# Ledger of designs, part 40: VH-VL binders against o27280

Target 1, 266 residues: o27280
Amino acid sequence: MDSMNVPEVLEIKRIVEESESVKTFIFSWDFRREVRPGQFVMVWDFRDEKPMSVSLIDPVRSEIGISIRRVGEFTDRVHGLSEGDLLGIRGPYGRGFELMGRDILLVGGGIGMAPLAALADEATARGMRVDALVAARTADELLFLDRLEAAGVNISTCTDDGSCGFKGFAHERLLTLEENHDMAAVCGPEPMMFQVMRILDERDVPAQLSLERYMKCAVGICGQCCLDDTGFRVCAEGPVFWSQELSRVREFGRYRRDPAGRRVPW

## First folded at step 1 (VH-VL)

Design m44 (framework fv_marstacimab)
Fold by ESMFold2-Fast, scan of step 1:
Structure m44 (fold): chain C 266 residues (1-266), chain A 118 residues (1-118), chain B 112 residues (1-112)
Amino acid sequence: as target 1 above (266 residues)
Amino acid sequence: EVQLLESGGGLVQPGGSLRLSCAASGFTFSNYAMSWVRQAPGKGLEWVSAISWSGGSTYYADSVKGRFTISRDNSKNTLYLQMNSLRAEDTAVYYCAKSEDYYPFDIWGQGTMVTVSS
Amino acid sequence: QSVLTQPPSVSGAPGQRVTISCTGSSSNIGAGYDVHWYQQLPGTAPKLLIYANSNRPSGVPDRFSGSKSGTSASLAITGLQAEDEADYYCQSYDRSLSGSYVFGGGTKLTVL
């Protein structure tokens, strides 16, 4: 974004425990710096810095929320913090979601519901009809259900193991749902997003997808980011992409890269 | 063993109709887009039509739009091409082919000959 | 009329190298779309030889290689063998033609 981006040291105002492995950290925010759903911030614990999606945007209370899943050393340290402790925050960064039309479908997997929860708040505040398909491996990994319900969102759930809602994957559940939406927003594991994108494309529903692996590229930390072998898409466009922008990315949802740069199946 | 087997070719009069079938085996047919590609005698390859994995989206070359209809029956692992208002220029071997995002035609059938002549 | 241009024929002796060009435009290869190559032996269906510019399917020997630059692609065959005698087709996608797959006109390879 800005070549002179500087971290602000902010006090943790409130912590919400979303699940055994996910917490939302809430900070006071100066909204002279715009924040939109789909954008992320760099969270600095004075040792390491990691990108985290903004999951709550509340201009009335002057607050933002950042949802963090405990997956490694950095996130484990942050999860050990308490209200009143300090974190460094840089940003926001990246391209946020765009809203259009009268109704929206949200499809989220696991922690991918974090940026979609912020989007749901904005969409409902605009008077849009919001349908959410919330997917996870198990019932205890489904996130933000109470928050979405409180906002008036029409919720469908699915779990791989059948412990809550439809037994199966997000794309299998999507095939059983009504298709009438002006747009969709999708965030979750890349193979899930690819399958969902294919279905939405066939239904002529324009979709925006948020790709976690491009968050650092969007701030210029990764000097080279290409979406395909032709080099026509570069890091500045992430993390949110329209489905039409991803249709030519051969590795999206099917392959990853090993350390030697070779394509390897998921 | 992965196979595509075309059938339904033959001799037909100009203005007539013909339906081609392609039976798929050895892979999960419903997961892949399918295409028809033709080759006139002594000529090169020409893409004719494609259908998405679910059958919800279809695509046609300009030369066949409005005359040909591609369809599929995933419960029978079968692809179809309904050809109407046939012209002498449609005379060709018609190949059934499986498509991939990385390479459009990785598996081909043996082809079936369609001859449009009096 | 082919949207992608290939030479109609090339020839070589056993053990030699031949190259087959495929020339497109800004609406296909120049727009960044991948190039794929197919080998068609006389009286048989085409077989995928090279996909996504330079990748080989399982079972295709490394004597066959592909490359792409700008609006053009090339297929190289080294250590030419009698069984390589076939027609070779390049293929890409063209966004200006109703979003169609497009083939080159084909190149007949003759091994002396």
Scores: ipSAE 0.000, ipTM 0.393, lowest interface PAE 16.8, mean pLDDT 82

Design m45 (framework fv_marstacimab)
Fold by ESMFold2-Fast, scan of step 1:
Structure m45 (fold): chain C 266 residues (1-266), chain A 117 residues (1-117), chain B 112 residues (1-112)
Amino acid sequence: as target 1 above (266 residues)
Amino acid sequence: EVQLLESGGGLVQPGGSLRLSCAASGFTFEDYAMSWVRQAPGKGLEWVSAISGSGGRTYYADSVKGRFTISRDNSKNTLYLQMNSLRAEDTAVYYCAKDLWYGFDYWGQGTMVTVSS
Amino acid sequence: QSVLTQPPSVSGAPGQRVTISCTGSSSNIGSGYDVHWYQQLPGTAPKLLIYDNSNRPSGVPDRFSGSKSGTSASLAITGLQAEDEADYYCQSYDSSLSAHVVFGGGTKLTVL
């Protein structure tokens, strides 16, 4: 337990520029410490620590990858690092995705594709059929398309502005896809996930959704991680939840929390 | 005005079956989860089952799992509870309740289910 | 046994204040789940009296109030009236193992 909660200082082995705002940092990893898609690690730059989902799990090369979007002071500093620099990694933490059935649907919005890319790798390695709906505001914010294509994933895209694929939101695109799946995994903005969950519920497709809200600690003692209707602590009991667990959360999809933890409408 | 009206209760022998119905009016039925809550004679309230607005998600108390099935018909604004393998301890007034997630803002009048020989 | 603990009975005279407690645990009220209160008049269905800890539905007089702290909640009735004689139930949600709705055992209020 102590070894999982002490940051291991790792050398950045490789950096992949996914977009102008997103980079994947790749580290050598000892897979005696298991990592599952949907789990997160705490990334420590020796000043601040932030939770990041694992986006690459490669036991053959003995590597993990962590994809980070530039959105503030911490991530801006990390984006300034180079191959050979050091970061502290603590974890993994949280519940990962469960794979079920033979045909699965992934629905990702923006950086939410990061944990789903790792899941796609595992699912295709198991011989499952994987369909991915990749959504973003604009074409240059669509992530992991080349990696998903290389893995044999059947890809559909949509952008708010119509710059790539369907013009519209993920749930609008999903309504035009008449396919049955044994399960779905969804990660992205909560309003998107709520609308997608409703459609999957009507189609009787069990869904797993990843909630990434305000993770300030990896052990579940942080009030900012709490779902207000159910009292679940996302850090301890998430971030992955089955859709049936979220149907009782009045907050889900209706409003968000600002950085101070106050309710604000989407 | 929100109204919930239960029907289908009655006397049934142990091992028998009953189907309860709840007719809803005064709100957009498909937008709300619905629950069944029971109360044995002289006892307190016990939650039995819930169903999401679309009908895609269902929940059951451990005491009824495998025996009871909750369902709904949104085109008819009607909630159902299919009760199989009934036991004496299932004897209770069964209430239909409009579910605001895990709280109940409106209740029906209840229908009595008696499981006895 | 009920998951939420209420006193089985409370009593008061007209005009007095009575308080009904609802004691839970870390898996329900202690985890931050909201508490709701229902009034059940003899021979009738329960009626929502207080929701989300302290809010009143339309038509519920302000002499009924709710509060929540730690693992417990309370219903307070001020200016007690004969019409308040009823059973009162607290209700929350429990996250342990299989998350589901939980009720208190109920409190019978007698107006003397």
Scores: ipSAE 0.000, ipTM 0.392, lowest interface PAE 16.6, mean pLDDT 82

Design m46 (framework fv_marstacimab)
Fold by ESMFold2-Fast, scan of step 1:
Structure m46 (fold): chain C 266 residues (1-266), chain A 119 residues (1-119), chain B 112 residues (1-112)
Amino acid sequence: as target 1 above (266 residues)
Amino acid sequence: EVQLLESGGGLVQPGGSLRLSCAASGFTFEDYAMSWVRQAPGKGLEWVSAISGSGGRTYYADSVKGRFTISRDNSKNTLYLQMNSLRAEDTAVYYCAKGYFTSGAFDIWGQGTMVTVSS
Amino acid sequence: QSVLTQPPSVSGAPGQRVTISCTGSSSNIGSGYDVHWYQQLPGTAPKLLIYDNSNRPSGVPDRFSGSKSGTSASLAITGLQAEDEADYYCQSYDSSLSAHVVFGGGTKLTVL
């Protein structure tokens, strides 16, 4: 019996509007099925199923949260749901983040802050010092700042347009931050993650990066969520990879795969 | 009309059993968690049990755990509470209530059904 | 007795303001769980009066308001009317009590 492969129909307990385009859906969760920051679940609206990262893990309240950005038909339908409505949840799946050392850096872009917010909660609960670099195109797309502040995280922001914090890209802001860390966790657009990884490699900071590439099915049966050259499947071996693993992947930061396996530029 | 209607209450001897039913109408029953809340004569409200919309998760107050079983039949829009090994302390009006108990309020209540456990 | 503590009774004159307190602990209200309030008229089922700390259901007058701070919550009733005579219950969730919904002991409101 594999309880992770059986969808459980759960009630939407609470909805938090994070921005105009992002909502966090909160569900009661039985923590006999452990959930780790960086893992994902398959969300089923009884029509289509899509992978979503877990953004809240709260064993005290017996809750998990998933943060969803409105980008297409499935996410538009889910955004139209109300508290008390039902969604099917399978999982968790994938490798989560590993915490090591005492001082950690989080670098998130846009919705990529969602799995990092869950990691920040765990790291601060363990007594670690957490610095977060939160990046977005505009101030309206910066996510989870209040939650990170409440957790005691040291926050730096940057926006491409300069509407909040440093004006520029995450990697440009990172170059102005001199403090060393025992590890880093990075999640956001692949081009951003690639540039950040290169800087962390030069600083000898081990980094974990989360890849949220497209998938047609939940776990390892379709083979379509693969990385070039390594054969890693994002849903089976990922979504979290160490920087040393990603440095060997030629397509990282340049290409993705469509459902037919063709290379498509970002 | 949104309504919850309880039935199955009555007089029972200590150690006996009763099954309560709650008929729901006017909303999509399978989309909502349901609860049982009781009130002893002249006393306050006490939550007894809750069940998720699918029926996949159940929760019980420590006072009834192992003796009571909550269940639902979504095809019949009906909630049940099977009460075994009844005690005098279980004497109460039992309310069916719509609500997810950990975050949500009980927004719709039935009129209640009286359960009397006496020798 | 009750995990959430309410005064057993409060009273006020017509037109007066009364406040009913609901005092919890770190395992319930202090952990961030929402507080809900119910009104129970004699011989009737409870009715939802306030949900999620401060929100009113359709049909509840704005004379009723709720607030939450720290480990406590309060229900305020302004412009008291005779029909407000009822028992009032607060409700939250307590993580230390086996995924348990908790109610306050109830407060009897008398309009003198």
Scores: ipSAE 0.000, ipTM 0.393, lowest interface PAE 17.4, mean pLDDT 82

Design m47 (framework fv_marstacimab)
Fold by ESMFold2-Fast, scan of step 1:
Structure m47 (fold): chain C 266 residues (1-266), chain A 119 residues (1-119), chain B 112 residues (1-112)
Amino acid sequence: as target 1 above (266 residues)
Amino acid sequence: EVQLLESGGGLVQPGGSLRLSCAASGFTFEDYAMSWVRQAPGKGLEWVSAISGSGGRTYYADSVKGRFTISRDNSKNTLYLQMNSLRAEDTAVYYCARVYYGSGWFDPWGQGTMVTVSS
Amino acid sequence: QSVLTQPPSVSGAPGQRVTISCTGSSSNIGSGYDVHWYQQLPGTAPKLLIYDNSNRPSGVPDRFSGSKSGTSASLAITGLQAEDEADYYCQSYDSSLSAHVVFGGGTKLTVL
């Protein structure tokens, strides 16, 4: 089997509290195992294994970071850990983002900013101009603003409740931004990504979108990893897809799968 | 085909030492954690020790801690168990096994090597 | 000492169903740790039979099945055959960071 399928038990080197509900766990990493922005790893707490996007890739310090939002039993346990504690890490998996052109737009919703923060670091290190639209329900849920600012990213914010920046949704804020980009990368709730994709398509901006909900299949053999019309397997062919690929998928932005695999509307 | 082959067992007196080896073939050795599991004659399986793929992390059962040392040489695809201060209670067949840490199962297992501690 | 409890023996006739239990505690199976099962034929090394509670490796027939509930796990063998006569071991992890891999005491299956 592949080296990516073997977990290493790694010590938590550092924990960064990103918000009340989000922490970034930082580990030493041997970069003979290449990691690219948009890829994910399986995180094992010695009870359960869950997919998590890589949010920091630092070959200079030989570190990776994994940002985890507190949403259930597994993440509650992981949030209870301290520096020096152990977690199992397996991967990386999936297709990462591809950087093209000179000017890029990042559109992130909530924890969807995690893989985009890693992409922003790479793009700015290459001398690209980066604009980031950071969206959340409230100001306290906006992520990575200080890190993006330190990297030289031009930041626009929006919150549903108006507590920071534009009052409204990401796609509504995007309509007020008139700058053209060579490409975009989008990650967040699927309905947000669908609306953003439509606007970018109208502006003739090619976009890459990350489908986090499908990262749950580590081996590519799961019904929930297949998109309805195309038969794409997200863990084998994703989680990152170009907007032209997703525009042909009837399910994208309209339906999700429940735990039994049945279609339910967003 | 994936294979594990143990060697180095034998008869030793109490207080003596032995070094076991496990030769791995058919897979990328450095990508897998490895373990030693023993079985005393007529008894059940007892986990002894484990080592991470890089060799950076080692784990020991309390019964052998301080006496046994697990190590690996990834350039030679070989796992080792250095056993010191041997006791009659260490008499067992010692199995080398590949570890899947996602849940910690063992597959494959070697055929085992017999260690007899007796005077 | 064994922290996972198995019956020391179980027996059945060809074609019958037998079940082997593996009883743990809140610090291992009860904490959500997965259970794996191994078959050891007389004079041979153990072989993986079931992993992650209920999954079969390639080559293991579907008459072998595993399940987990609460603090315990079970291995079921349907259509019992003479070649199933072997020792069966369950395996899990304890929740302590200083703890190690734990095996059940083993169950000898006799086919009458």
Scores: ipSAE 0.000, ipTM 0.386, lowest interface PAE 19.1, mean pLDDT 82

Design m48 (framework fv_marstacimab)
Fold by ESMFold2-Fast, scan of step 1:
Structure m48 (fold): chain C 266 residues (1-266), chain A 118 residues (1-118), chain B 112 residues (1-112)
Amino acid sequence: as target 1 above (266 residues)
Amino acid sequence: EVQLLESGGGLVQPGGSLRLSCAASGFTFEDYAMSWVRQAPGKGLEWVSAISGSGGRTYYADSVKGRFTISRDNSKNTLYLQMNSLRAEDTAVYYCAKSIYKYGMDVWGQGTMVTVSS
Amino acid sequence: QSVLTQPPSVSGAPGQRVTISCTGSSSNIGSGYDVHWYQQLPGTAPKLLIYDNSNRPSGVPDRFSGSKSGTSASLAITGLQAEDEADYYCQSYDSSLSAHVVFGGGTKLTVL
C-alpha cells in the first residue's frame, strides 16, 4: 500500500534509555496501519534509512516503540536526537511472529530482545504463559527485564561473563531449563539462534526465529538472501521464519556474508 | 557451589506417613526440574517422582501413584516428597536430584534413609 | 524389573578395557532419547559420569566414554584402575510410561 511505502515524518514523543548502547524511541501511531510483533519499519533521519524492529506496540495508547542499538554513524546520529525531534518512519514490513498453544519460550540475545518484548506483550495479553531467556555478554547489556517482569513474564538470564544469572551462552542455559513449551520464538546473533534451534528441534518444540540480515529481503531489496538450495524460494518474506524453513538454509549459523558478498564463518 | 541436602527420613510403621525435604543452594532453583530417586538396600536406582521448575507438572512412578505427592516451594529453594500409606517395599535411601539436559541428573544429595518396619 | 537392561556384573584386570551395555526399546533409546551414565562408589550417592550419550562432565577422566546405536548404549572404561570398582547405571527417557526417567538395573564392576 501507498501508506506503507511513503515515509511519514513523526515527532519523537518519548525516549527510553534501555542501556548504555540502546534507546527506545516512542511515536504516536495510527493503528489503521496495523503492526505485529516481529515486523520492522524503515527509519529515516533525512540522510540514511535503516530497518529497525518494532519493540513496543500499544494500540490503547496509540504508540509504537523502535529500539535502536548504537553501532555506526546512522545510529549515532539518531541517538543524538531528543524528544520533540523528527524522524521519517515507513512500514510496517515483513512477516511477524505467529502465536500458538498456551506456553511460549522466548530466547533473546542482546538487541534481539526488542521484537521479543513486543511479542511478550501480545502473548501475555492472550493469556499465554511466557518464559523468557534473556542473554547478553554482560549484565549491562541485558534488555527489557523490568518491562518483561511487569508483563508477568517468567525471566531467566545468562551472561557470557557471569555478571548476571547463569555464566555462559544462551544455549547452555537453555539446556538447564524445563521443557514444557508449545512454541518458542528466538532472536539474536545467528550462532546463538542456530544452537538454540537445534535444542528446540530435539525437544519437538516448534520455533520461529527472526533474522536481521533478511529484513531487506522482506521489502524486496536484497538479491543475496536466497533461502532454498533448490532454487524454488529465491527470497522468503522475512525476517521471521519457522525452524523447519531454516533447516534448508545450509549457511544459517555457519556462515555470514562480508561486504564483498563472500561466505565467511561466524 | 551447588548443593542438595535431604532431611525427614526415619523409621515409620506400615501405613504411616513421612515428609522428606530437600534444601537446594548454589543455583536458580525455579529454573530446574527436580526428581526423587530411591535405592532399596543392596538394590538398584528407581526413579520415584519429578516436578517441573514452575511446579505446574508432576510425574510419578506407578508404584507410588496416589500415595506420594511431590511439591516445591521456590521462595524457600526447597523440594518436598509427602509419603502416605507407606509399605515395607518403600524402604530405601531417598535421593533428591537436579535435572538438566535431556532428563540427566547432574547434582545429587547425600540421601536420607526411610525404613518402613514394625 | 528395570526398563533398561544391563549385565548385573562385569570384571577386568588393571589396565584392561571393559564395556557395559544398556539395552532399551523403541519407546526409549530406540526413539532417539539420549543416554546418561552414573557411577556409584560404595556408600556414596550416584555421580554423573556421562551425559547425552558421549559427553563427559568436568573432572571425569577421558578413560570413560559412551556411545549409542539403535536401541542400545555402551559405556567403555579403558586403562581400568582399582578406583573404578563401583556400580554403574544407565538412564534414559521413556515416552510410553507417563514417567520421564528410566534407569537400568545397574552393573557391578569388579577390578581383579
Scores: ipSAE 0.000, ipTM 0.385, lowest interface PAE 17.5, mean pLDDT 82

Design m49 (framework fv_marstacimab)
Fold by ESMFold2-Fast, scan of step 1:
Structure m49 (fold): chain C 266 residues (1-266), chain A 117 residues (1-117), chain B 112 residues (1-112)
Amino acid sequence: as target 1 above (266 residues)
Amino acid sequence: EVQLLESGGGLVQPGGSLRLSCAASGFTFEDYAMSWVRQAPGKGLEWVSAISGSGGRTYYADSVKGRFTISRDNSKNTLYLQMNSLRAEDTAVYYCAKYWSGTFDYWGQGTMVTVSS
Amino acid sequence: QSVLTQPPSVSGAPGQRVTISCTGSSSNIGSGYDVHWYQQLPGTAPKLLIYDNSNRPSGVPDRFSGSKSGTSASLAITGLQAEDEADYYCQSYDSSLSAHVVFGGGTKLTVL
């Protein structure tokens, strides 16, 4: 009936400063509009719309949270807002994560921990055992550690510079961890996700990976949302993909495309 | 101060067996992967085997796969290498090495294994 | 055969500069993996000399420096001294190998 969703103007109920560059904006939400971990919404500041992953799903308090990193003009304006200010929210969109088994592994890099934090909440609420590998370039980019700990998640950390936890990349830390997982969920920089996927594939652990790519629109299929020769469209068919689906995508982990369609290394 | 001390090396005949040990101190042993790296007299470094911090994952060079077994006892901070069906080409100094961020930040002094008839 | 290729030997006079190359491929250095360097003095165990392409552990003189570009890395030694005479090994990580860790074949540095 409706091919285009109408944005709802919501009041910012609470703002949590996750780091110097990341804030979580919390809104009251009507859960008649179902939202699942791994889905995204379009955030509208009445000038521009940008896709943002949902990082908090709390049906008990009737709240959702959206975590936003300061990286450009739009995010600078949103970071300048205060509790009581208004934002337009449209969605949710995309395919979310699916939970399977009893023991799960989460591997997140930087802001990629945002959708995984929401997944951790659901998994622990279901009584699953959750191990999280939280990776970042520096300690300041490690996100949601207190929230994961409060949920009963078993946390391992690593930083490229060694400022917190294991010194090294996520896939290097993963090699030192137990193999007893029924599934994994991965979100972060594509080179990290590619290396993690390879290790999980060798261990016969089914993995779901979330592609946090830039999008111009949330409705309709456009060329900028396509993945190479596979024809996948992140806004319509993703952002969550099984590892078997991504193994066939030539550009995954190797390059991306700029607005002109040129290959750009990660 | 991180310390790694190898023991168990010696002279053994072809087809024989030998068990190497590495006693670790000065770091949280169970949090780090460990490796064995060998060096034949006058030759370069050859990675032999690695084990994850938990002991759940092991890795072997093709030259030793099926003959060598790496293991660890985290309660004793000790790494082991069980070497079976030894060959003359296994003659080398065997180093215990701590894995850190893709590199080996600390090495033991090595233990000499000589396989000779 | 080595996955990472180093020249077998290099030589220089005291006070001179030498460079030791380490050539990899798309599955290791070309995939963005860091390169590390080890110094092995005669009769001793290897010691970490350079990590993460260009960082020096505490106690390593600034005469030693590392760099990485594309599928290759280099170790540079300036102001050569007699005590620098040693074997030097590069090391990286290879995503195509179950071993993950790969060493270069080693380079013998002779100080003339």
Scores: ipSAE 0.000, ipTM 0.387, lowest interface PAE 17.8, mean pLDDT 82

Design m5 (framework fv_marstacimab)
Fold by ESMFold2-Fast, scan of step 1:
Structure m5 (fold): chain C 266 residues (1-266), chain A 118 residues (1-118), chain B 112 residues (1-112)
Amino acid sequence: as target 1 above (266 residues)
Amino acid sequence: EVQLLESGGGLVQPGGSLRLSCAASGFTFEDYAMSWVRQAPGKGLEWVSAISGSGGRTYYADSVKGRFTISRDNSKNTLYLQMNSLRAEDTAVYYCAKGTLYPEFDYWGQGTMVTVSS
Amino acid sequence: QSVLTQPPSVSGAPGQRVTISCTGSSSNIGSGYDVHWYQQLPGTAPKLLIYDNSNRPSGVPDRFSGSKSGTSASLAITGLQAEDEADYYCQSYDSSLSAHVVFGGGTKLTVL
C-alpha cells in the first residue's frame, strides 16, 4: 500500500532554534512522496502522535523541516531531543496552498508563519513577487525573518507591543500596505485571520486561510474538525480553505468551541 | 520628481462619453496601483476607481459601476478612465492619484474638469 | 453624504493652535482603520499631509500632527500661518461600503 499511512522512523539531521519557544526539526526526505506547502505530517515520539505543519520543503537537498512550538507535554519532550535522535513521521496529509498569478501576499501570525515560510520558498522559486506581513506579540516571537529575506521576500513586520516594526495588529498594518496582489495566503490565530480576510475580501484579493487548530484532531472523521455552519471535516477537507468558504461560517473568527462543543465568543 | 498630468476633460451632453488620460512620470509606473478621485464643484472628495499595477484587478465605486472603465498602458506610463452614460451628477474635477483602496494617495495630478450639461 | 464627520469650518489667529476632528463609526475608524489627512489650497489639487494616523511625509512641517482614538481622529495645527488657510480632508476605509475608501466632508480653515 502507500507508505504515507505508515510512520517512517527518521533521524533528526539538524535542529534550528527559531525563537525561545520554536524549533525547526530537519529530516532527509524521499521526494518520490510529494509534499506541498500547507500540508501537515503526523509526528510520533513513540508515545504520542501530533499533527505538525511542514515549514521547509527542499527537494534539492532532499530535506523537509517541521517547526514545533512548545505548548504542552508532547512538544516539551520533542524540544528535549538532539541531532541524531529519532522521530516517526507519517504523511503528508491535507490540502496544500494553491498558487495563482504573479504576486502573492503572505500574512502570518506566530507559528502560522511555518507553513507560509514553505509557501514563500515555492512562490519565489516560481518567480512570483512575494510580500510577507509577519506578525507576533513581541519581536522575540517574529519567525523566519532571516529565511524570508534570504529568499528575496519583501518583509513587513508588526508587533502588538511595538518592539519591532509597526506597533499594532496584523490587520492594522495590512491597511497601510499596497493592494497589488493576485492572491493571498493567511495563517495564524483565528481572530487575526478573520480581520485579515475581511480586508482582503474588500480588496477583491482571493485568499487561502489555514485552520491550524483543527490539525490537532486525528486524521479522518472528528467532531472537533467540523465547521459549525457548513459541516466541513477540516482534517479531510482542509486545513486550507478559500476565503469565500470561510465567510459563510458564522463561527469563524467570532466564536470558538469549548470542550463540550458549545459556541463561546473569542 | 513624481508627476501626474490629466487630460481629456471637457463639456459633454447627458448620456455622452469622455475618455480621461493621465500621463505618469518619475516612478516605476507598473509597480503601483493608480486611482481616480473626483470633486464636484463646491463639494468634497469622492473615490471613483482603482487599478492594480499589472492591470489585472479593477475596482469601482457603486455610483459609477457599469458606466466607467479604468485601464492602463504600462508601456506608455498612462492611466485611463472611460466614462460612458454620463449624468449631471458626474460633473466634477477628476484627479489622477497614485495609490489604491488602502494606501494613502501620496501624489495627485492637477485635475481635469468634466462638465455634463443640461 | 459624509461618512466621516468633520466640522465645516474652524478658525484661529496667527501663531495659535487649532484642531480639526474627524468622527467615524464602528465600520471605519472604530474597526481600527488608519486615518490619512489631505490639505487642499484654493484652486489646487489635494496634497498628502498626514498618513497612517500620525506620520508626516517629507516636506510637511512639524506644526502638523495627527492622532486617532476610538472612533475619531484629530489633526492639530500649531503656530498657525496665513498659508495654512485651506480645506482639510480626513480619509479612511469603511468595511460596510463596497467602495471602501471614505472621505470626510472637509473643513475650511480660516486664519484670522
Scores: ipSAE 0.000, ipTM 0.393, lowest interface PAE 16.9, mean pLDDT 82

